# VHH binders against Large ribosomal subunit protein uL24 (rplX), part 18

Target 1, 123 residues: Large ribosomal subunit protein uL24 (rplX), of Solibacter usitatus (q01wa3)
Amino acid sequence: MAIAKRKPAEPVRIELKKEDTVKVLTGRDKGKEGRVLAVNRETGKVLVEHVMMIKRHTRPNPGKQIKGGIAERESPINASNVLIVCPGCHKAVRIAHHIDKIAGGKARRTRVCRKCGQTLDRK
Below, E stands for the ipSAE of ESMFold2; O stands for the ipSAE of OpenDDE; V2 stands for 0.75 times the mean of E and O plus 0.25 times the DockQ between their complexes.

## First folded at step 17 (VHH; framework vhh_7zox_3)

Design q4 (from a4 with S53T; at its last look DockQ between E and O 0.50; V2 from the best seeds 0.00; counts 0 for: pae O 4.8 > 2)
Fold by ESMFold2, look of step 17:
Structure q4 (fold): chain B 123 residues (1-123), chain A 123 residues (1-123)
Amino acid sequence: as target 1 above (123 residues)
Amino acid sequence: DVQLVESGGGLVQPGGSLRLSCVASGFTFSSYTMGWVRQAPGKGLEWVSDISTGGSTYYADSVEGRFAISRDNAKNTLYLQMNRLKPEDTAVYYCAKDSYTNPYGYLEVFDYAGQGTQVTVSS
């Protein structure tokens, strides 16, 4: 019996950037807000500060002067499970875009808050 | 210098189809994300679609499922197949070149230096 195949999922385009504040929409951490620590555009996942915390056991290795123990760290969450928090209106919002013409026949496409229009690219 | 030559526009009835082409020169075509932007009468520029150097495609919500972007790196040509055209698709369509090399990126700062090609959808 042949093994069924399907095409790989298309890459998910992630509009989130490192240092964005996001709100978790579902799951155990629903409602938490945190800073985006990393974006993995190949997997469609992000690391969010203090979200999806897991414990990692490190085995003792006296030969390498390593004490055993437990450390906590973030684990990845799908980017589709978070929304950016607008720094201006403090709401979790969908991202909109604006295109500005700039010199030399160029344009810039920027992320803006759909509710208040404030740029999301500023800190 | 960067040269982008759009063609394939015209007048069509609602529900019709058109295929746009953009022949590019003056840069290494295969190294850049390419895309389409459009400008309706009296409106600003609107992003329509882009295609990465790796062939990943992305679309504005208003055209997804109706338009198909593709590229032929051997011919330095970008295409946009436009199906089920609607009156709101009426615009001048411009070929866009990402200003940076980015194999998995998206248009942020881009060149739209061509004259564009007019698409008019009316009964």
Scores: ipSAE 0.477, ipTM 0.778, lowest interface PAE 1.2, mean pLDDT 85
Fold by OpenDDE, look of step 17:
Structure q4 (fold): chain B 123 residues (1-123), chain A 123 residues (1-123)
Amino acid sequence: as target 1 above (123 residues)
Amino acid sequence: DVQLVESGGGLVQPGGSLRLSCVASGFTFSSYTMGWVRQAPGKGLEWVSDISTGGSTYYADSVEGRFAISRDNAKNTLYLQMNRLKPEDTAVYYCAKDSYTNPYGYLEVFDYAGQGTQVTVSS
């Protein structure tokens, strides 16, 4: 029975971007703020600095100069469990969008703070 | 040449419904995320909804639960079913083409829009 390879699910829409500051809404790290290190749109998860820290045991591999030991690293958190911290009002907020006209007759959807209207996109 | 032709607008009472259509030509319709934006009198352009090439839909908070975007690639047509219309939905509605065939299917930047169709919600 040929297991019909399910067409890979379309990437999940995540409004967060790398380098955003976010606040954790739930879990053991609730209330903690950190910078987004990575966004995985396939899984719908983000890596946040110092959030969801786990200990990973690495076996020593002398051939690869890998020192055995316990390394601590961030683990992915669901993007729905964090809110962006607005650089303007410094509150954890939901993202709104504004359409901006750009050169050549094109328009760009810009992220803005729902509370204070400040742009959340990097200049 | 890329063309987008909107239709289906009109005058409706609050609580009423309209279905907008957009017929696309001049490009491979199925390869692009498509969406709707609107402009109310005296206001700037507002993003309303988009649909990816894979069929993923996304909506502005203001229309979530009331509007439904869909597409028929065989007909090169984009649709917007608008239910439970409110006076604040009064605007010219434009069909928008994504500038890119990005793998994430997000309507972030659009390079073409139609002439628009007027939607008026009034008692």
Scores: ipSAE 0.023, ipTM 0.356, lowest interface PAE 4.8, mean pLDDT 83
ESMFold2 (binder alone), look of step 17: mean pLDDT 82; pTM 0.840

Design q5 (from a4 with G105S; at its last look DockQ between E and O 0.83; V2 from the best seeds 0.65)
Fold by ESMFold2, look of step 17:
Structure q5 (fold): chain B 123 residues (1-123), chain A 123 residues (1-123)
Amino acid sequence: as target 1 above (123 residues)
Amino acid sequence: DVQLVESGGGLVQPGGSLRLSCVASGFTFSSYTMGWVRQAPGKGLEWVSDISSGGSTYYADSVEGRFAISRDNAKNTLYLQMNRLKPEDTAVYYCAKDSYTNPYSYLEVFDYAGQGTQVTVSS
């Protein structure tokens, strides 16, 4: 009996964006703040600058111009384990939303700081 | 041409329930994130809820636990079940269509083309 292929899982909803400053809420890096380097909606994880650093070993490979050695890289952390830091009040906050009408019968929902109301989106 | 027709509003006492409907045409309904926004007297538009093409639901903090969004793709219809209504829920409710279909198209830029349906919660 052949098993039918299943549809791919829907991407995880993450309201964080690249370049957001976030504060780590749990784990060994709790309390650190860093810039979001990448958002992976397939896994629900983010990379945060200087957070969850790990060491990787690379063998030298002169044929491919690989020098080898030990490099440090960020490793992914669950998006649920960080909060955005408001650039206006400098606190880790929940995201609220504001809606502006725009041309063409459309509107835009933007992210704002739940505490002070400052925009969290870049123009 | 996008058409959104809202219905189901009315006058209800605090604690009551209403079910809103939005019949959609002019686009492939099943491909888009859909949502509800509302406008209270003297205020701007406020995001209430959205539901992805894959069925994932999201709610504003003010309505989570009281409202339930759903969709019936066979009928091109979006629903909002509103329970435990409060006076602050009084507003015109509009059906919203995401402007884009990409996997990160949560309701950020959206079309709201309907007349809306009035919900009034008053003793």
Scores: ipSAE 0.461, ipTM 0.760, lowest interface PAE 1.5, mean pLDDT 86
Fold by OpenDDE, look of step 17:
Structure q5 (fold): chain B 123 residues (1-123), chain A 123 residues (1-123)
Amino acid sequence: as target 1 above (123 residues)
Amino acid sequence: DVQLVESGGGLVQPGGSLRLSCVASGFTFSSYTMGWVRQAPGKGLEWVSDISSGGSTYYADSVEGRFAISRDNAKNTLYLQMNRLKPEDTAVYYCAKDSYTNPYSYLEVFDYAGQGTQVTVSS
């Protein structure tokens, strides 16, 4: 029975970006803050620095200069389980949006802090 | 040249409904995230809704549950069904085209070159 290849899931809208600082809202690492290392819009998950750490056994591969041993690495966390930490007010906040008009009939939607109004996007 | 032509606006009473349309030309419609933005009198542009090329829909909190965005790629047409309209929905509504074809782009940078269509909700 040919397992019907599930149509690739529509990308999940995640407002978080790489290098954002986020706070974990639930689970083992609740309250922990870290930098977003990666965003996976296919799975709806983010990789956060020092969050959801797991031990992985790596077999030595001399041909690839891989030393065997136990390595600790981050594992993905659902994006819904974290909030961005505003660089202005330093609170975990929900993201609001502001639209800036650009010349020529263009505009940009920017992320802003719902609490203090500071832009969350990198200059 | 990108062209966006909005229509369907009008005067309605609170609680009423309108359906906006946007006919697009000058680009591969099906490849782009499309959306709606609005500008109320004396206010800046506000994001209303967008729909990805894959059909994923997203809404501003202010319109969630009342508005429905859809698209007909065969007709190069974007729609916005607006139900349970409120006076605060009064605005010029513009059709928006994402500047990029990236499936992970959610109308962050967009074109809204149309003249817009006026929606007035008043008793």
Scores: ipSAE 0.717, ipTM 0.877, lowest interface PAE 0.5, mean pLDDT 91
ESMFold2 (binder alone), look of step 17: mean pLDDT 81; pTM 0.821

Design q6 (from a4 with T33N; at its last look DockQ between E and O 0.73; V2 from the best seeds 0.47)
Fold by OpenDDE, look of step 17:
Structure q6 (fold): chain B 123 residues (1-123), chain A 123 residues (1-123)
Amino acid sequence: as target 1 above (123 residues)
Amino acid sequence: DVQLVESGGGLVQPGGSLRLSCVASGFTFSSYNMGWVRQAPGKGLEWVSDISSGGSTYYADSVEGRFAISRDNAKNTLYLQMNRLKPEDTAVYYCAKDSYTNPYGYLEVFDYAGQGTQVTVSS
């Protein structure tokens, strides 16, 4: 029975970017804030600093100079379970967008805070 | 030369429907994210919707649930089905080409737009 290879799910749109500060809305780490370390558009998840910490047992591999032990690392959280913290008003907010004209006749959609209007994009 | 030609605009009553089309030429249409922006009288450009080269769609909150963006790569055509139109939807609608070919990206920066098509919603 040929297991029909499910078409890879289309990447999920995530408005968050690496280095954003986010606040967790639900779960074990509710209320915790952290920096976004990675965004996975395929899974719709983000890696947030010090959020969803798990213990991983690593077997010692002397050949690779890997010391065995228990390492703690972040695990991915669904992007829908976090909000960006606005650097202007310092609140967890939803992202709005503004269209700005840039050099060369191009226009850019810029992320802005829905509450205070502050740009959320890096200068 | 890149060309984008919008059509399908017109005068409709509130609650009515329109379907906009944008025919693209001068570039590999299927490789680029595409989108729609609009400009109402006396207002700045507003982001309406975009569709990635992979087919992922995104909508502004103001049009979510009423508008549907789609594309036909074989025809190099972008579409915007607009249902349940409101007077506040009155604007010139422009087809926009993404400046980049990022398969995981969405329309953030556009470098070309058409001449636009007028949509007027009035009783």
Scores: ipSAE 0.352, ipTM 0.665, lowest interface PAE 1.3, mean pLDDT 88
Fold by ESMFold2, look of step 17:
Structure q6 (fold): chain B 123 residues (1-123), chain A 123 residues (1-123)
Amino acid sequence: as target 1 above (123 residues)
Amino acid sequence: DVQLVESGGGLVQPGGSLRLSCVASGFTFSSYNMGWVRQAPGKGLEWVSDISSGGSTYYADSVEGRFAISRDNAKNTLYLQMNRLKPEDTAVYYCAKDSYTNPYGYLEVFDYAGQGTQVTVSS
């Protein structure tokens, strides 16, 4: 019998950036807001400050100068489970885009709040 | 040295279809994220669609479900299939080349140096 070759998973495009404030939409942390600490585009997941907290027991490893212990750390959450919070209108919103023309037949695409139109990109 | 040549535009009635093509040269086409932007008369540039170098596709809300972006890396050609066209789709359509070579990236700063191809949707 033949096993069909798996198709490669489509890459996950994440428009969130480090330092965005996001609101959790589902799961045990639904309704919490936090800062994006990291974006992993290969897995489609993000780390959000104070969200999906776990206790991690780190085994001692003197060869790598690791003493061990127990620490609380964020664990990844799927990027589709959060929305960006607009710094201007303070609502969880979908991302829209604006295009500014620049010299030489070039343009820049920026993220804007779908509800109020304010920029979501840092200056 | 980058060259983008759009074609396939025309005059169609509402509900009609067109397929746009963009032949690219002067760069390694398969390494770059590509997309389509459009400009209606008297308006600014509007993002329409992206396709990553890895083949993932993304669409503006206004065209989702009606348009399909694709690429043929062997022919250095980008396509946009436009179905169920509306008068609001009337614009000059430009092929866009991103500065990113990351297969998970999207258009942020990009070239739209072609002459574009006119799409007119009118009764």
Scores: ipSAE 0.425, ipTM 0.747, lowest interface PAE 1.4, mean pLDDT 85
ESMFold2 (binder alone), look of step 17: mean pLDDT 81; pTM 0.828

## First folded at step 18 (VHH; framework vhh_7zox_3)

Design r1 (from y3 with G105S; at its last look DockQ between E and O 0.74; V2 from the best seeds 0.64)
Fold by ESMFold2, look of step 24:
Structure r1 (fold): chain B 123 residues (1-123), chain A 123 residues (1-123)
Amino acid sequence: as target 1 above (123 residues)
Amino acid sequence: DVQLVESGGGLVQPGGSLRLSCVASGFTFSSYTMGWVRQAPGKGLEWVSDISSGGSTYYADSVEGRFAISRDNAKNTLYLQMNRLKPEDTAVYYCAKDSYTNPYSYMEVFDYAGQGTQVTVSS
């Protein structure tokens, strides 16, 4: 018998970041745009505002002054099913990168729009 | 202090192969994402490849399928196997060390403190 060593969970590298605006490419929400609320690199999925909405029943908790009820929340979708929307050209685009030299013999690699070249990293 | 010493460059014909090495010291090599960036004459720095502390590899579109990054943590050495070389691969290649140990982000801020090693691909 071959006994494989247990390997560490390898994160899925996802170039999307929290607060990016993305466009859904497929599925029931195709064509919707929303901001990324969370990125889960263990599963390869993202939460996108107003996308894949589900209902959640919140139980009443008078001790915490929670009245209960039904609330909607986002559910995860595969990161491969969305593209970032460039804030400059307003198109759903693939990400390219640019490197700037910075002080101290260091460099910064930033995300840029593959179509128009504008930075996708705000600030 | 971070020290990165690149070697293995040279003159090669199109279609040829080279293996670059980078010996690292001054930091805990096994804890960091390591990578390669290059600078062609008259151009800025271009990201080529990186490899996480856990061994996950990533490549620029222009080199994917032709280059293979690897690391030997016992020797504090990073490698780049470069196959099917093209004239457009001509550049000084620098070893790069991620400034952070977080494996979930791309190598965004990094040190490229070595002298580099020249790769020239020409007939």
Scores: ipSAE 0.492, ipTM 0.783, lowest interface PAE 1.2, mean pLDDT 86
Fold by OpenDDE, look of step 24:
Structure r1 (fold): chain B 123 residues (1-123), chain A 123 residues (1-123)
Amino acid sequence: as target 1 above (123 residues)
Amino acid sequence: DVQLVESGGGLVQPGGSLRLSCVASGFTFSSYTMGWVRQAPGKGLEWVSDISSGGSTYYADSVEGRFAISRDNAKNTLYLQMNRLKPEDTAVYYCAKDSYTNPYSYMEVFDYAGQGTQVTVSS
């Protein structure tokens, strides 16, 4: 049976960044908060610390000194299913943007909390 | 040197349409995310839309469903089709270039060295 190759997913616009704190909005981990470990803009998914934990079986490979076993690790969650937690007001919020002009004919688009206006970007 | 030359602005009535163009030079156009920003009288710079090197589009909430961004890499030209224009769309519109070549990156830092093109929506 020829397995039909899925059409590659179009890159998804994700405003989340690594090290953001996010809150899960749906699923088994609803309400749980965690740090973003990775962002995949191709798949539209994020890896969140201690969220969507799964057991993964690792096959032993003596040649590579890999011990077999069961390891628990995070699995990716859709970015649409999480909200950033504002470090100021500590609420799960939508992201707004502020643009600041910087030197050299450049500008910076900064993420800000829609509720309290605090910047969500780390300096 | 990076050059961005905007055109296509003008005076239109509410509900009217305009198509902006931006001709780019001085860099590999096809490698960069390109976008539009605008500055209304007495207001700060506002992000409008961008299109990745891969063709993914993203719009500000204020223009979503009314504006359409596109690009012609062979012509080094960026476009913004603006439909159903509102008085609040009145601004100088600038072409923006992502400062980096990462096709999946958020357009956080961008260049906007052009003179801009004036869009006025008034009855």
Scores: ipSAE 0.729, ipTM 0.883, lowest interface PAE 0.5, mean pLDDT 92
ESMFold2, look of step 18: ipSAE 0.490; ipTM 0.795
ESMFold2 (binder alone), look of step 18: mean pLDDT 81; pTM 0.818
OpenDDE, look of step 18: ipSAE 0.674; ipTM 0.855
ESMFold2 (binder alone), look of step 24: mean pLDDT 81; pTM 0.819

Design r2 (from y3 with G105A; at its last look DockQ between E and O 0.70; V2 from the best seeds 0.00; counts 0 for: pae O 4.5 > 2, unsure alone 64.7 < 65)
Fold by ESMFold2, look of step 18:
Structure r2 (fold): chain B 123 residues (1-123), chain A 123 residues (1-123)
Amino acid sequence: as target 1 above (123 residues)
Amino acid sequence: DVQLVESGGGLVQPGGSLRLSCVASGFTFSSYTMGWVRQAPGKGLEWVSDISSGGSTYYADSVEGRFAISRDNAKNTLYLQMNRLKPEDTAVYYCAKDSYTNPYAYMEVFDYAGQGTQVTVSS
């Protein structure tokens, strides 16, 4: 009787963080660079400034105090379709990691540029 | 007080296999992402693999396809099956406990305070 149950989606891990600069690798915006505005790790998607722009029509609705109009905004793209751009070497690069020992018997793993070694976790 | 006790290391020839174990205590094992990091002679720590509380597994590129991480929550034990071992896998292997409970990110801050277990791959 019941429709076959779909397995819950697995968590998606993404190395990208808000404020990273990325380069789009595929699709209509291929070659564009932009700032990561948001990362949705549940869906594996990111919002990149000025990438995958869409227009949304909002009809007037006095009952909800909606004035109406057209707004442009970014739409999500798969994180696999972008690469981080290193601020030091200015190239789209793969991410490497560095692990430092820290206080309390702990360690910290940080992202670094594979080509030039500059940290990618600094704001 | 977190306690992590690694075992199962040894000397093997290239192409050989080993199974590492880590018995954990002092925390609710089933609630945390657990993993393995390693330190080769004269090198820094390198992340190898982790497994989330929900069972999702993740691997460094250098070991994917050769290593298999698993956990037995009833025994508070983490495992690493290492196959097709190479000389570059030679290292002390440490059991790691994620300090954050974010299953959507790789371990960024982690406990690795066990003594480790030595794996030596040489002919």
Scores: ipSAE 0.464, ipTM 0.759, lowest interface PAE 1.1, mean pLDDT 85
Fold by OpenDDE, look of step 18:
Structure r2 (fold): chain B 123 residues (1-123), chain A 123 residues (1-123)
Amino acid sequence: as target 1 above (123 residues)
Amino acid sequence: DVQLVESGGGLVQPGGSLRLSCVASGFTFSSYTMGWVRQAPGKGLEWVSDISSGGSTYYADSVEGRFAISRDNAKNTLYLQMNRLKPEDTAVYYCAKDSYTNPYAYMEVFDYAGQGTQVTVSS
C-alpha cells in the first residue's frame, strides 16, 4: 500500500529575522524579551534567546566544544506568539511594510513599525 | 522579457466589488510567488497580498478578510478578488513577481513590469 507521501507543508511566512528583538505574548515566558536566534519557516517557529528554556541531554561533540550532559537550551516558540520590539518606540509592534522602488523594475519591501513608522531593518 | 499586464480596475461605490487580473509572460509563472501591490495618490507603494508557488496566501492587515488572491497556472494569470471596497482602497494596483524561486524565502524583493490598473472607490 503506497503510503501517499503527504505533500510537504508549505513554509509559513515569518516576517521576523535573526537578531530581531521580540517580546513573548503568551505562555510561560509571557512578557519576556529576547533576541531571535533562529527562524524556521518550515515549522513556523523561532528560537528566542532565553525563552522556552528546557533541559536537554546533549551528546558530547568535541568538534563544537559541546560537553556532554544535561544542558539548558532554548526551545522553539511559535512565531505568532511573539512581536518585534521596535528600536524606535520600544514597543512590541506588528510589522508593516514599505515598498521602495529599485533599479531594474524591481521593488524592495522594508519592514517598518506600524506605530512609529521607523524602519525595523538593520542596515 | 518579463511582462505583467493588469486589468479589471474601475470605479466602484463603497461596499462594492472588483476582480483584478494579471497575465504574466516571459517566465515560468508556476514557479514564482506572485502578489499585488498598490499605490494610492500621494503615497508610496503598499503591499496587498501574495500567493506562493504552492498556493499559500498572505494578506496585508488592511485587506485581510476582504480580498482574496488566487492564481491559474495554466493561464499564467493572477487574480485579486476585492470585496467590501473602501475609499482607502483607491489606488493603482500592480502585479508583482517574486525575484526569487525559493519558496522558503520571504518575498522581500519583487519585480513588477505592469502598467497597473486604477481602482477608484467613491460614492
Scores: ipSAE 0.026, ipTM 0.383, lowest interface PAE 4.5, mean pLDDT 84
ESMFold2 (binder alone), look of step 18: mean pLDDT 80; pTM 0.820

Design r3 (from y3 with S99E G105S; at its last look DockQ between E and O 0.57; V2 from the best seeds 0.00; counts 0 for: unsure alone 63.9 < 65)
Fold by ESMFold2, look of step 18:
Structure r3 (fold): chain B 123 residues (1-123), chain A 123 residues (1-123)
Amino acid sequence: as target 1 above (123 residues)
Amino acid sequence: DVQLVESGGGLVQPGGSLRLSCVASGFTFSSYTMGWVRQAPGKGLEWVSDISSGGSTYYADSVEGRFAISRDNAKNTLYLQMNRLKPEDTAVYYCAKDEYTNPYSYMEVFDYAGQGTQVTVSS
C-alpha cells in the first residue's frame, strides 16, 4: 500500500502477575525465590522482592518532607529470567492454561501449573 | 450481539492441511484480539492461538510451527492455516473474541459464540 498509518509498537506480553512467587534462573541471584512486586510490559521486566538489590541515595528535601539517605531497593530483571513457583507443588514451572465456560457464551482462561495442574490465579 | 461463524473443517489424513475461517460481526473486529480454541472429544476447551489487533501472533506449544493464524480486517475474517495435522488435532474448533481492546494481556475472558467447525484427522 502506498499510504498507510504506522501503528505503535506493541507492548511485551508477560504472563506473570503481581504477587506471583517466582524463582530466578540466571545471574547473581540464581536460585532465589521472591514475590513479584511489579510487571513492566513496556520493557519486559519485573521487580522481584529481595532480588537484584541496589543502594539508592535520595537527597534530603525538607520542603517535600523527604529526609534523604540510603535505602535498598529492588532493580528490574528480565521476565525471561524467572519462572513462576506453583503454590500447590512448590516447584518452578512453566505456565499452562485451563478454560471454563461461563454465562452468556463466554469463557475464562486461567493460568495453571503445567506440572501438577493447580491454579496459578489466586482467588 | 457478537456473532462468530466458523467454517473450513473436514476429514483429513495425518500430515494433511486445512484452512479454517471465521466471519465476525456485531463488534469492531479490528480493535480486538481474536483467537482459536478447540474441544477434543471428551475433553474441555483448549486455547490454540491468538492474534492481537496489531498483528502479533501467539501459539500453544502443541501447534507452534504447524499452525499459522492470520486476520483480514477489511473482511472481518479470522483464519487458521493448519499444516502437518496429527490425530491429536481432532476437535471442534471455535473462533474466540477477547473481551478487551488492550494488547497488554493474554486473552482471559472471551466470547466463543459460534457453532464451531469439526476437524477430524484419521487414517
Scores: ipSAE 0.501, ipTM 0.795, lowest interface PAE 1.2, mean pLDDT 86
Fold by OpenDDE, look of step 18:
Structure r3 (fold): chain B 123 residues (1-123), chain A 123 residues (1-123)
Amino acid sequence: as target 1 above (123 residues)
Amino acid sequence: DVQLVESGGGLVQPGGSLRLSCVASGFTFSSYTMGWVRQAPGKGLEWVSDISSGGSTYYADSVEGRFAISRDNAKNTLYLQMNRLKPEDTAVYYCAKDEYTNPYSYMEVFDYAGQGTQVTVSS
């Protein structure tokens, strides 16, 4: 009997960026803060420093200075389970947006803290 | 040259509905995230919604649950179904094109070169 393949889930929109500081909202690492190492917008997950650590068997890669054996590495966490930590108010916050007009009929959408209004975007 | 032509605006009573359309030309429509922004009288541009080239949708909190963005790539047309309209939805609505072709990215830098379409919600 052929198992009906479930329709792939639609990609999740992620407003987080690499190097953002985020706080974990749920799970075993609830309350932990860490830097976003990677964002996977296709899967809707982020890699956060020191969050969701797992033991992995790693193949040696001398070019990347990776020793073979069992190594602890971060595993992806759903982006919905983290909030950005505002560099201004230092709280885990939801992201709002401000639009700045640019010359030539263009505009820029910037991330801002919903609590204190500080920009969350870097240079 | 990028061309965006908005239509579908009008006068409607609170609680009413409108459907906006945007016909795009001058670029590969299907490759770009498209969106809507609006400008109310005396206010700056506000982001309303966008839909990625991959089909992911996102909405501003102010319109979430009331508006629905969609696209027809075969017709190079972007739509915005607006239901349960409020007076605060009164604005000129502009069609927006993302500067980049990333199917999963938010619309951060965008073009809104169209004339816009006026939406007025009033008793």
Scores: ipSAE 0.611, ipTM 0.814, lowest interface PAE 0.5, mean pLDDT 90
ESMFold2 (binder alone), look of step 18: mean pLDDT 80; pTM 0.820

